# Ledger of designs, part 81: VH-VL binders against q9vpl3

Target 1, 224 residues: q9vpl3
Amino acid sequence: RGKINIQRPKAPHYERARVVAVTQPKYPELPKAKSCFKTRAERTQQQQENPYNEIIAREVRNWLDHSRLVAFFHLSSITADDIFRVRVQLHKQNLHLKSYGSKIIEQAVKNTRYEAIVPLFHSNHCIVFSPDPEKTAALLRIVRRVPQMVLLGGIVEETMLSRNQLVAYAQMPGLHAVQAQLVQTLSQAPGHLIQQLQAHQNSFVQVLDVHAKNQMNEETPKST
Key: E = the ipSAE of ESMFold2; O = the ipSAE of OpenDDE; V2 = 0.75 times the mean of E and O plus 0.25 times the DockQ between their complexes.

## First folded at step 3 (VH-VL)

Design p34 (framework fv_anetumab)
Fold by ESMFold2-Fast, scan of step 3:
Structure p34 (fold): chain C 224 residues (1-224), chain A 120 residues (1-120), chain B 111 residues (1-111)
Amino acid sequence: as target 1 above (224 residues)
Amino acid sequence: QVELVQSGAEVKKPGESLKISCKGSGYSFTDYWIGWVRQAPGKGLEWMGIIDPSDSYTRYSPSFQGQVTISADKSISTAYLQWSSLKASDTAMYYCARHYSSGWLEFDYWGQGTLVTVSS
Amino acid sequence: DIALTQPASVSGSPGQSITISCTGTSSDVGGYNYVSWYQQHPGKAPKLMIYEVSNRPSGVSNRFSGSKSGNTASLTISGLQAEDEADYYCSSYDSYSTPYVFGGGTKLTVL
């Protein structure tokens, strides 16, 4: 607990103090009564007012570029204590739980081979990164205890895998050659795979919504 | 190769304590969860709870929370099911079963069962 | 209590096909492809016959097959044999909990 992640990809952490100073809240500005559009200079200034997003987007790209295992999750309502517990358990296995806004993820994956995953992050989400793909089994063991985290899919050795394919990968023997062969075979149909990841996300969001309603009904089940 | 061996049948009186065991062999014990399933005479299967031997994390069925304790000793590859005070209604066959901890949602190997009889 | 609904009994003659249903909700059977089927002979431990809706473990006859439509999973046994006479239980994942739910069980009688 409180341990620094020594396997963290090169991120521009040195920039955070400057970014915080630049992004401190400003008093609200009243719109100018005469002008209904912003000049090019004003639009450029608005981009300069959001350097935090660019810096964090680069951090996300560094995580993606330096991680051999990336797993995507839908995240329903969870307490700070519960997510902290999960983060600590994952960290002990060299698994790094990160949460980023959808806009930041979009900026990070824009013009990359991973741009197609943006729709997976429309609602609440989190990502787990690791430099070690053999930790996939440990990852699934830990998150199975966390009903608020629903596996959507992932990336292993730069290959996109659906939830079922990632689960199958986790069950593979520790022989790296066998795992590499599976990944190579699965990578032969990437377009279909992306569609499966999106369908799985939509299905699980629906299931979680139904369960939340059922749980609420059971907690107050007097009249039925 | 893979085997779960449970302790022998027990005959107890109401109010007595009991601890039954399930020893795994032929696999990496901490890579799999161990579940406990109860079957009352002539009745169906009831899931009681599950343990991750790697860190002793437990999850119980609401019906069995506070009624039993599940534990494990990974140094001897053994899981346990324990009662502090037995009741006649605890008379049943108790199975342990292995569950792959990485996300498989089935019990692939089962112990032979331990019959617990509580005489009233 | 019974979490998933199965018929109490089903029967068939040798060589016929029979189907056992397992009905849940969208938070278990309907929402995930994680349905398992277990066979239990009298006085014996249950044996895994099907996992993930339709997959067979090593050593299970290809006469056993699984499927799912909506909130109902089905186990089909083709070429029915006397040795298939047993109790059959379905099981599924509960999406908001780690506990697994069993069906009430179905007694298969081979006439």
Scores: ipSAE 0.006, ipTM 0.461, lowest interface PAE 11.8, mean pLDDT 75

Design p35 (framework fv_anetumab)
Fold by ESMFold2-Fast, scan of step 3:
Structure p35 (fold): chain C 224 residues (1-224), chain A 120 residues (1-120), chain B 111 residues (1-111)
Amino acid sequence: as target 1 above (224 residues)
Amino acid sequence: QVELVQSGAEVKKPGESLKISCKGSGYSFTDYWIGWVRQAPGKGLEWMGIIDPSDSYTRYSPSFQGQVTISADKSISTAYLQWSSLKASDTAMYYCARHYSSGWLEFDYWGQGTLVTVSS
Amino acid sequence: DIALTQPASVSGSPGQSITISCTGTSSDVGGYNYVSWYQQHPGKAPKLMIYEVSNRPSGVSNRFSGSKSGNTASLTISGLQAEDEADYYCSSYDSSYTPYVFGGGTKLTVL
C-alpha cells in the first residue's frame, strides 16, 4: 500500500462494463407476453436503459478532468497492427489513445463546458489524452505519419482549440507559461472555435462520402 | 457473464494436423483480441500470438511464426489455433485469453485450457 | 529465452508480506506502464491479479498490490494466506518483441 497511482483513470474496469453494455440488446426481442398499457411503459423504459453506459461515461469524465491535453481525431479505416503501433508510440510519450461511442461521449459531457463537442463524435473517431500539455508536439509528430488519423481539434489547459491552433501550440518552445499565453490568445472566441471544429468534421465527412461513392460505383462492368 | 470455452484434450501422433478452438460468450467478440498462450509440462507461460477477430489480423511471437496458424470466425465467436504437422515438442497445455484492443495488454479472462499430447 | 527475470521461488508464513520482482529493460518494463501479474494454481488457468502496474480487477483482494521502479516491477502480497500458494507470472508489452512477453514465473510457498 501507500504508493501513489500513476494518475490513470479506472479505464480497465470501465472497459469491461462497456463490453457488458454493448452486449445488451438495443432493441428488445418481440415480447412473448400480452401487451397492455401499463406494461408498455415499463417495456419502453427497459428498452431505453443502459446502466453500464453511465459507468463508462464516468471514465470519460475522469480522463477529461485529469488530462491537460485532449486531442480529437477522425479515424479512417486502419489495420489493427497499424493502430497498435500508434498506441505504443503514443504511450512512450504518456499519450493515451481511447475510443468511445457517441452516446457515451454525450452522457459524459452533457451539462459540462464541453457539451458542444458532441457533434464531432457522430463519425468514426478517437481521442488522445495526456496529463502533460508539452506532449502536444510529440503527439502531432507521431500522428502526421498516420494518414488515417485526422486532427479535428482539442482541449489544452481546459481551453478548446481548433486544429490550426493546436498546431501553433505545438510549435511553441517548452516554456509552459509561454504556451499558456498562446492558448489564451488563440481561444478568445469560444463560439467561433466550435464552428471551426464542426466545419473541419463536415469537410472530412464530405470527402469520405465522395470517395465512398466512387469506390462503390459498380455500374461500369470490369474490362476483363 | 464473460466466458471462454476451449475444445477438449487431444492425443495425436507426430505429423498429424490439429485445430483447437476457443469460443467466447457473454461479450461482443469483435471488441476484444484473442491471444494464445502455451505452457509446456512443468514450464512457464509462453505468449504465442494474438488475433483481432474484427478483421482477422494476427501477430505472432517470433518463436511461433510459421509454426502455427491463428484464425477466427466472428460469426460463431470462435478463435482457432492450428498446426499443419505436429511435433512431439508441441506437447503442452494451450490457453486462449482475451484482451481489449484499446492498447491494454492484460488478459482479463482465460479459457480452461486444451491439453495437446503428441507421442509415438 | 525469457525476457523478464523473476526469482524461481519465494516463501513466507501466514500473515507476513512477501514481494516478487520482475526485471526487464527500457524496451519493456521500464518503457511502459503495461505490466500485468497472473496467479496460477496447479492444474488451473492463470488469473489476472494486477494490470497496468498497479490496478486490481474486480474480485481481487486488496492484499495484492503492484508497483514499478525503473526496469523492475514488483508484486506485493500482504497478510499472506494458504490459498495464495501458487505460481506467479509477470508480463509486459515489449516494443522490440511486439507485443507481449512473460516472466519465467515464481513459485510462492506458504510455510
Scores: ipSAE 0.006, ipTM 0.418, lowest interface PAE 14.7, mean pLDDT 75

Design p36 (framework fv_anetumab; at its last look DockQ between E and O 0.01; V2 from the best seeds 0.00; counts 0 for: pae E 10.7 > 2, placed apart)
Fold by ESMFold2, look of step 4:
Structure p36 (fold): chain C 224 residues (1-224), chain A 120 residues (1-120), chain B 111 residues (1-111)
Amino acid sequence: as target 1 above (224 residues)
Amino acid sequence: QVELVQSGAEVKKPGESLKISCKGSGYSFTDYWIGWVRQAPGKGLEWMGIIDPSDSYTRYSPSFQGQVTISADKSISTAYLQWSSLKASDTAMYYCARHYSSGWLEFDYWGQGTLVTVSS
Amino acid sequence: DIALTQPASVSGSPGQSITISCTGTSSDVGGYNYVSWYQQHPGKAPKLMIYEVSNRPSGVSNRFSGSKSGNTASLTISGLQAEDEADYYCSSYDSSRTPYVFGGGTKLTVL
């Protein structure tokens, strides 16, 4: 019996922690880079906390107010290393990759002309913001080698553009004059643009709903 | 108006080299990717590979890696498919096709095809 | 090695509806909404009929529709006409191998 070593209590978690430390690699490991995207659970929790949601919603409004280029992407399964590499490439071009929950986006754009973008954020997504609309070509060049990021459409000079319209915009040869004329022409039909974006999103949602129903059928077999 | 025009039919012998072409017009050639698709006589479509003409980034199907070379000359809006040594099994129709948006999805415009016949 | 599976042939009479299936895996058809369908008449290049599972390009008849359930995509042609007789190919993004795979093709015969 002797004195008890206070630094090494017999508690199971303490003993297991000490054993784990002995079995860990002796060389220091660099901490993993923090992912620029939150898990689904983390996004859901932020959406449920109203005071913090407004702070984040104000961040979204600030980006929208100060960005002449905004691009929306559906984000398929991608590793944290891959998305970090894409984020760095985009940042070099003054393109800022962000992700926000759908409730936060809804709160941010409430009572604005952008309220119709909310359905785009019911699935996994990311957004690219930039003050530089001339960077649209650079954006598309970077992401076209990233099949996990699927362009849904965007906003250029406060005008909603479909995927096809944004690609066409990026290809115009006379940058300043042609871009100003194109944006002015497209602003005359915002309802048509929103309908095209919603149709693409509804197709995605319908497929996801079928997939979710199939998962429910597998978990809850038909009683007949 | 987007158009992809391929070079004419080729009749070759085994062991010969061949380079066929696909000229794009009516769009900004360097802003879209060009894919190559093979169709053996009476058989289905096989994706061979793709090129980004802006910087010549290429990717090949594993079945065709090392078997062909895909290249482009952006100054004349032309993509190429090339063999260093043809085999009789290379007899097929070869299509070039444009990827509309993200470069990895659907082929929205197709060339008319180039028939390559390798025999004797 | 794993390609998208289509029936070798399908037939129907004028005015009927037919469905062509395209079965893949969770790494392609089941995991992504990048399924496309192409029509190829004899001696012609393929033509895009459906993209992103269910969208029709301009100029494609609304008799053509697409859908998917689980790992299987479907092309449905209603009001079958003689001009629909062709080969049909599905394709999909595939995260596990090449980014783009074709199905084996389905010969549609209008009886």
Scores: ipSAE 0.006, ipTM 0.488, lowest interface PAE 10.7, mean pLDDT 76
Fold by OpenDDE, look of step 4:
Structure p36 (fold): chain C 224 residues (1-224), chain A 120 residues (1-120), chain B 111 residues (1-111)
Amino acid sequence: as target 1 above (224 residues)
Amino acid sequence: QVELVQSGAEVKKPGESLKISCKGSGYSFTDYWIGWVRQAPGKGLEWMGIIDPSDSYTRYSPSFQGQVTISADKSISTAYLQWSSLKASDTAMYYCARHYSSGWLEFDYWGQGTLVTVSS
Amino acid sequence: DIALTQPASVSGSPGQSITISCTGTSSDVGGYNYVSWYQQHPGKAPKLMIYEVSNRPSGVSNRFSGSKSGNTASLTISGLQAEDEADYYCSSYDSSRTPYVFGGGTKLTVL
């Protein structure tokens, strides 16, 4: 019984080799979805200090300064067609989807109040801008249908919000009412503070007066 | 009043480059997308592509992908359509049009068209 | 060439009502309510007449109306006038190949 040399398997018979060669599943090369998105590397290489980058950075800043709603999204394997559809849907709601390079964002927000957003832009991302904070619910409704868009956080009325906070904000009934309540509460706070401060001062004065009166009573010589 | 004004008629030879323009006025140029539509002589309308002037996001028809370049200069409210090398088959009327904000993808205002003639 | 199917020509007399059809597939006309109609006079740019199947832009006559059934959209022009003589193009969102597709166009003649 000839020891089957497992270490050097005999080349299969020519016919078997042909069958194996023909039956090898030619996996269609998945069309390299040329991700219309320039690879991070390609984006980074082209970002030489081009005067153009400064212009774009200014634009980003302008959007940030004039938007009352800003939402940051991570993009995960989104197709060009999906992006197109989302852009159109957002645009109808006066929501403006923009995509900028991370370096441009960094340049745009450097030494500004928005500098804290830089860590959000380490991957493929997009930003949605709106002048209307009431559109937050609409935004979330639209992007909910786009699993490739992952909400990272946002800025509403100059306040940075986490993802959860932004979702909560969108669920809150008319921000105007809550804002009005907050303003009312805040407007009442100074009055209370002043009252408390005055109360302490008044108490101090009272204590001093009592002390002064006691000293005067001790100095009245018993006229024998 | 919203108006799109296109550059004048062009007569070119095969192999030449061309860039035609579309200037928008009477509205915020960056708030609306601009599409380009081709119409060959005696033929129908063909959608070529669209651009968001605010960030130069562009989408092309598959038939025109790689054949033309759509761009915009928002500083002067102008969109462009350009060829690196014209062909005789590029002879057509070219329209720019503003994307209508209320609809999905319709065009509410159109330029007057630019006739491009490519002849040897 | 991927186009929506329109009749090449239609004709009508003044005062009549005519209908132009636009037939697509489930990936365009049948799948979405994003059908538009454009009017184009000779030597002129197209004009938007209907959007989203049945909506009229401001300034468009109420004689123009749009509808859709299945994969076929229709433009109806009532009270036909001489000025309505033009080419009419339908368009639709297409989810399969191109985001936007036009029909082949219909020449309307007013007799």
Scores: ipSAE 0.371, ipTM 0.703, lowest interface PAE 1.7, mean pLDDT 85
Fold by ESMFold2-Fast, scan of step 3:
Structure p36 (fold): chain C 224 residues (1-224), chain A 120 residues (1-120), chain B 111 residues (1-111)
Amino acid sequence: as target 1 above (224 residues)
Amino acid sequence: QVELVQSGAEVKKPGESLKISCKGSGYSFTDYWIGWVRQAPGKGLEWMGIIDPSDSYTRYSPSFQGQVTISADKSISTAYLQWSSLKASDTAMYYCARHYSSGWLEFDYWGQGTLVTVSS
Amino acid sequence: DIALTQPASVSGSPGQSITISCTGTSSDVGGYNYVSWYQQHPGKAPKLMIYEVSNRPSGVSNRFSGSKSGNTASLTISGLQAEDEADYYCSSYDSSRTPYVFGGGTKLTVL
């Protein structure tokens, strides 16, 4: 099976290198309290303007556009050896594990039909892509043995599915017509599905915070 | 026809930098991982590491972590193995090989090899 | 540092059968079914002959077979031919040191 080039070679290599070299942001040392007044929003804005981030965002968009199966996972702390073994096991099934920063994902899906997935990536995360939606069952068998990877939901045949809907889809291997009918039926309640995905992500984050005892203190500074 | 073509032999002095190449042809370059294997004179094969050209994800043997850099440029279907500062002990034949996706970490197609000689 | 132990050399006559052993530990050969064998002719790149203990890639003669018992894997070449004269390397997944290790190699001479 042919695959397309994930990173489109449309823009000349020379022009990209030039832009990166000229516009690469430099971070001065700010040892005093003044650096504490820089907001998270200012840092996010600066990173979104980085040409390197746009190149990777295009890579993410290409994966989303050319994968008939996309699965979203929360990723707990895992060793380099363990994640490599998972990646090899998945690759054997034509399943491609990728990790991208939350800001890059937001940049990639902004103003697209996939924008609703952004809240899923506020915590540590990874995504599995495949051109073959029949590999959903193989995916779930593999990740069942990886407790550090928690399924949040996915996209099958361009339809957003919750965790339970994705599991239901996986239970009908080899029955392509039945699987397609299930996806079509599940796609009739998109608003409810999006809300379920967002609620699951928020609930999971809160549970993690309680266990880790990491204080999530978003101090609202109250603008003037 | 699947083929991996490696750059020509190199003769270097200790402390010099070097970047050797491995160009894939006859297949979709980003669909297969590329590994590097070293063979020192009179010795056996040593797995150095592997790269997924689609996202540049790399995994190194602990013996080579920090000693070399593996990279790939998918726009020209080429993988690279690079040293910042060569040592005499880096003298070896270096093979690139395409990962055999039907196996575990095996390689199905191999480049012809690049002989690197480091001597003062 | 040879990770997997192979005999330095083996020999056989045309038409005979020979076996090459590959001994590791429970963290590599003994622990997993991810043993492979490569053939290397002098001055050439290796060629994959066996993967996952006993499977052959397309194009590899059925005269080559693989097996494993405990911590020892074996490559058997039946109906030995002159072109089989080469170095043979076993390899395995390794959970303790590195994802992939090779044996020291065995020189096969066809007499």
Scores: ipSAE 0.705, ipTM 0.863, lowest interface PAE 1.3, mean pLDDT 81
ESMFold2 (binder alone), look of step 4: mean pLDDT 92; pTM 0.938

Design p37 (framework fv_anetumab)
Fold by ESMFold2-Fast, scan of step 3:
Structure p37 (fold): chain C 224 residues (1-224), chain A 120 residues (1-120), chain B 111 residues (1-111)
Amino acid sequence: as target 1 above (224 residues)
Amino acid sequence: QVELVQSGAEVKKPGESLKISCKGSGYSFTDYWIGWVRQAPGKGLEWMGIIDPSDSYTRYSPSFQGQVTISADKSISTAYLQWSSLKASDTAMYYCARHYSSGWLEFDYWGQGTLVTVSS
Amino acid sequence: DIALTQPASVSGSPGQSITISCTGTSSDVGGYNYVSWYQQHPGKAPKLMIYEVSNRPSGVSNRFSGSKSGNTASLTISGLQAEDEADYYCSSYDSSSTWYVFGGGTKLTVL
């Protein structure tokens, strides 16, 4: 069939590697030309990725500028199939679920009134956009079935709201004047709101980190 | 203002069907979920399941999946818990409770309870 | 089915502080900040006392506080009063089952 010598029990490959290691333990060769080639390749790849990041950052800016409702979520581990089903449910209500890297968010909001949101995105996150702020109640109803998505807060009519303020907004009657009054009453300096949102996110991240560590350390599923 | 009013006590024989009700008032019924909680005599609380009246989405505890049916009629702001065939072990107090919108897992208002007694 | 672990009973005297524990796993209490506490007087429906580990609903005394460390949530009642004598239940989200589980309950006696 094939070569018998190759089909034998594994040859002691370790001995050959060990001989090479003791002969040249730290310095395989003085010139080290290959390390320069690796560095250049890495820099070229980084430069090629920069234009892509700016294109996506521009997309994020457009979503922020044209949405009257923006909701920020911490996102724990979720399957692609499950998140797709959530996207479909949200889309039917004119709610658009997007995920962007923290560096892209930073580039998008740099030198804008929304720069203060950057700390919210130090961990896994997603954002829901809508041109219709009256869809806040529908949004919260849908995400109640998705415990992996944890509401951090949002922006309604260009005003930053904490989680509790956004929930209160969702419970208000559909009278535009009443909703506007609530937003004005709940308004705060962006720094203060972001501190509240960040504290909420940090609490959830810590709990999820503990859960992930415990999940990884667990020996067997408990089925009894 | 916010009230959940449950149907009256029931006395049934094993094998009979039963449907009990929970009527919400003083709030927008479709904006809150309704859960059902069982309490056997002298025992603790057991979550049975929950319904979103806006689209009739339901979720059941594994212990009650296939044993009961939860439904709602949003036109009359009423949720239901139904058995096709009662057992003596179904003897318990049954509570309906409204799910608070700020979290997924708390019940902020509770009905007064419906006592179901199943005996031969 | 599976219930969170609570002591069967606790007792205290008026004016004292008592703590009721609620122990689960990383799939429920330890994994999420969705712990609630309910008070039930004999013959009555439960009342929500604490939600999301430490938040109080409007109308609940500030003598009631909640906390969590690892897989154990705690309800603390300070300045204990005769009216606090009741059964107390914890609850949590559970990712290993179908969403929601209660603790076995703790009978608080004020003596």
Scores: ipSAE 0.009, ipTM 0.508, lowest interface PAE 8.9, mean pLDDT 77

Design p38 (framework fv_anetumab)
Fold by ESMFold2-Fast, scan of step 3:
Structure p38 (fold): chain C 224 residues (1-224), chain A 120 residues (1-120), chain B 111 residues (1-111)
Amino acid sequence: as target 1 above (224 residues)
Amino acid sequence: QVELVQSGAEVKKPGESLKISCKGSGYSFTDYWIGWVRQAPGKGLEWMGIIDPSDSYTRYSPSFQGQVTISADKSISTAYLQWSSLKASDTAMYYCARHYSSGWLEFDYWGQGTLVTVSS
Amino acid sequence: DIALTQPASVSGSPGQSITISCTGTSSDVGGYNYVSWYQQHPGKAPKLMIYEVSNRPSGVSNRFSGSKSGNTASLTISGLQAEDEADYYCSSYTSRSTYWVFGGGTKLTVL
């Protein structure tokens, strides 16, 4: 064995090796807790009573500081297997899927240029980080095939973008086009951009409410 | 050109084992998942399961979990569907179909089908 | 299992427009924009005609279009031709363990 075997210690390689190992004769089951988020109330209560939150908030700030691409998603219920598959696909593209409670996100972004994103996280959510903004197209291709994840918007090169602006950014071929898009985004009122992101999230929540309502109706026992 | 080519028709007796194949060509085999779909004579389409050929990760429909095994050999761009012990109710046309890398949504290209007949 | 409801048959004359419905619940058709449609001629494999509710793959005639309203997705075929006579199946993502389900299928007869 030469040094070549330790000179490829990239996170994507480690993640793929892990996947290969667990896909031997039988696929091992992941803990359910890894695939589900607590309700908003349960998450808020737990985090208010946990002084450990500052340590995790520092982790979030570190991700924000080292990521030129940050994408925000609403996340519906997803199995441990499915979220694991999504993480593997994303990790191969140097895209890192993270889940944090809203209080932790608030603590992480307080008094920063990103404080305006806090309202996006009042429901079930997850965030994808990457140091490479050119991976936006790869991110959107992967997530297009994951119906449990609904894109709300993101941050590219320290500039907040709506869902439609992120889609447009992914389609731009060169630096001049990218700079034009960023200038256009920077000229928008910050409240209008955040309102667009929150409206998209509210529309998805409305769809989920219809789904939950229908599910409850199907479970309701018959009555005469 | 993308195509999926399946193995030929099989006639088997109950209790026999069987392995049918689906070979992909004209694309990067490991970038797409392969699904299996069953169609009993005169009936509709039923999803059976899927495989990611890059790492052999599989998922099955609850109706087919434990009844069949899906596998793939990426070195020859071939996916397989196999039974340890066939029963008469396994008589059906079996299709393989390509999925985007997520393995959940549409079947964009289909094999020609393999007819499996199980009778005594 | 079949979770999505399609009419067993539909018919039309050449040049007319017909619509095939696919009705589910808020857990599948109503909750997501991941409905696909497949055409199957007798003795042949299915062919993808529409994906993600309304998108056409390359090579599919623009006479085929898809839409969705509430819990019902629809496939519309305009300028009906004899070659359109086939079985049509809808499929949708579901938020439960099956991940997607097929409709029961609709036999289209061109009279």
Scores: ipSAE 0.045, ipTM 0.545, lowest interface PAE 7.3, mean pLDDT 77

Design p39 (framework fv_anetumab)
Fold by ESMFold2-Fast, scan of step 3:
Structure p39 (fold): chain C 224 residues (1-224), chain A 120 residues (1-120), chain B 111 residues (1-111)
Amino acid sequence: as target 1 above (224 residues)
Amino acid sequence: QVELVQSGAEVKKPGESLKISCKGSGYSFTDYWIGWVRQAPGKGLEWMGIIDPSDSYTRYSPSFQGQVTISADKSISTAYLQWSSLKASDTAMYYCARHYSSGWLEFDYWGQGTLVTVSS
Amino acid sequence: DIALTQPASVSGSPGQSITISCTGTSSDVGGYNYVSWYQQHPGKAPKLMIYEVSNRPSGVSNRFSGSKSGNTASLTISGLQAEDEADYYCSSYAGSHTFYVFGGGTKLTVL
């Protein structure tokens, strides 16, 4: 099963979570094995063991455990207002757009079957969660208006799907038996899927790096 | 099965209004965006704009913003392209096309085209 | 004006391979992986041949392939046949303001 409760944890907004993490007092934290000669290792470990990150990582894991639909997106340059409008549209369909830091995601999926997706989150990213896999069609319809959000793939009924497989899934009416059969048919090579998702993400990272570099060069002269 | 059928050729004079249609069949009309593409005689393709028939969300090319209106009537599975006042430069073949569901911005099924001729 | 640059004409012989280029900027072809290619025979509507740089729709011959390097996308047609003689248009996402743009088109002649 893996589900502990039916209620979804209420997570803070990504921007609010970032501010809290940055401004959180460090004084309550104590270094481990302080009497040891390896003080540098202790400091590195202490920095990685932020208590706030552990709490948020648990919330992410709860979202993963309680969602039958999880979609992963790369997020290109987008304004806060535009992403907020998308968030509102998704919420009306019981689709929950979340954005978490890469370290929090890594901590949440560590030692789970989803650990292989960690590289997807090293660039700008967001995740959409829903308890209802039938909302996949509504999700893709909404995201078509937001080309800055690039679908990388997802998880439906605990099965990893590539972008094209998730799109195919959205085109079929949802009967539980038909869905299970379709998901199994689409996911014939699990290793191949992760490889496809990573290759797609790497291509967009390269493209964005070129775009950002060109934008920075154009921004410097400020001729507009 | 999937088909986009466009209205017949039009011959108009400058200053006249015009509304051409594109009827979708063989699929769920509201599940796909419809785009309009123009091709002037002997020239290349020009993207004009797109509509989501489910809520009439539209997006236009900057070159066509304010020059045409794209609309849709989901009750009869029909998209429209209209001009309030035609110009001779509007003489062109106009295509409607359905968004490719397995892609992001591409169009898979195209209408046969509507030839619009504007002359005095 | 036309945002993407294509050669006006390309020619080849039956059985050869030809390549058509599509050059943009870092804000369209170079900035995104949303390059598509359309084939248009005289008097007919365009047909989607390639989407998202290198993907081929069902029913399109595997003789057609797409690639991209920097700001230039390429359509390659192998085993050239007489029925490949047509106009070819590239297209790309061009940012949130422009959204979608076509290239000027390339006339392929099979000699």
Scores: ipSAE 0.040, ipTM 0.536, lowest interface PAE 7.3, mean pLDDT 77

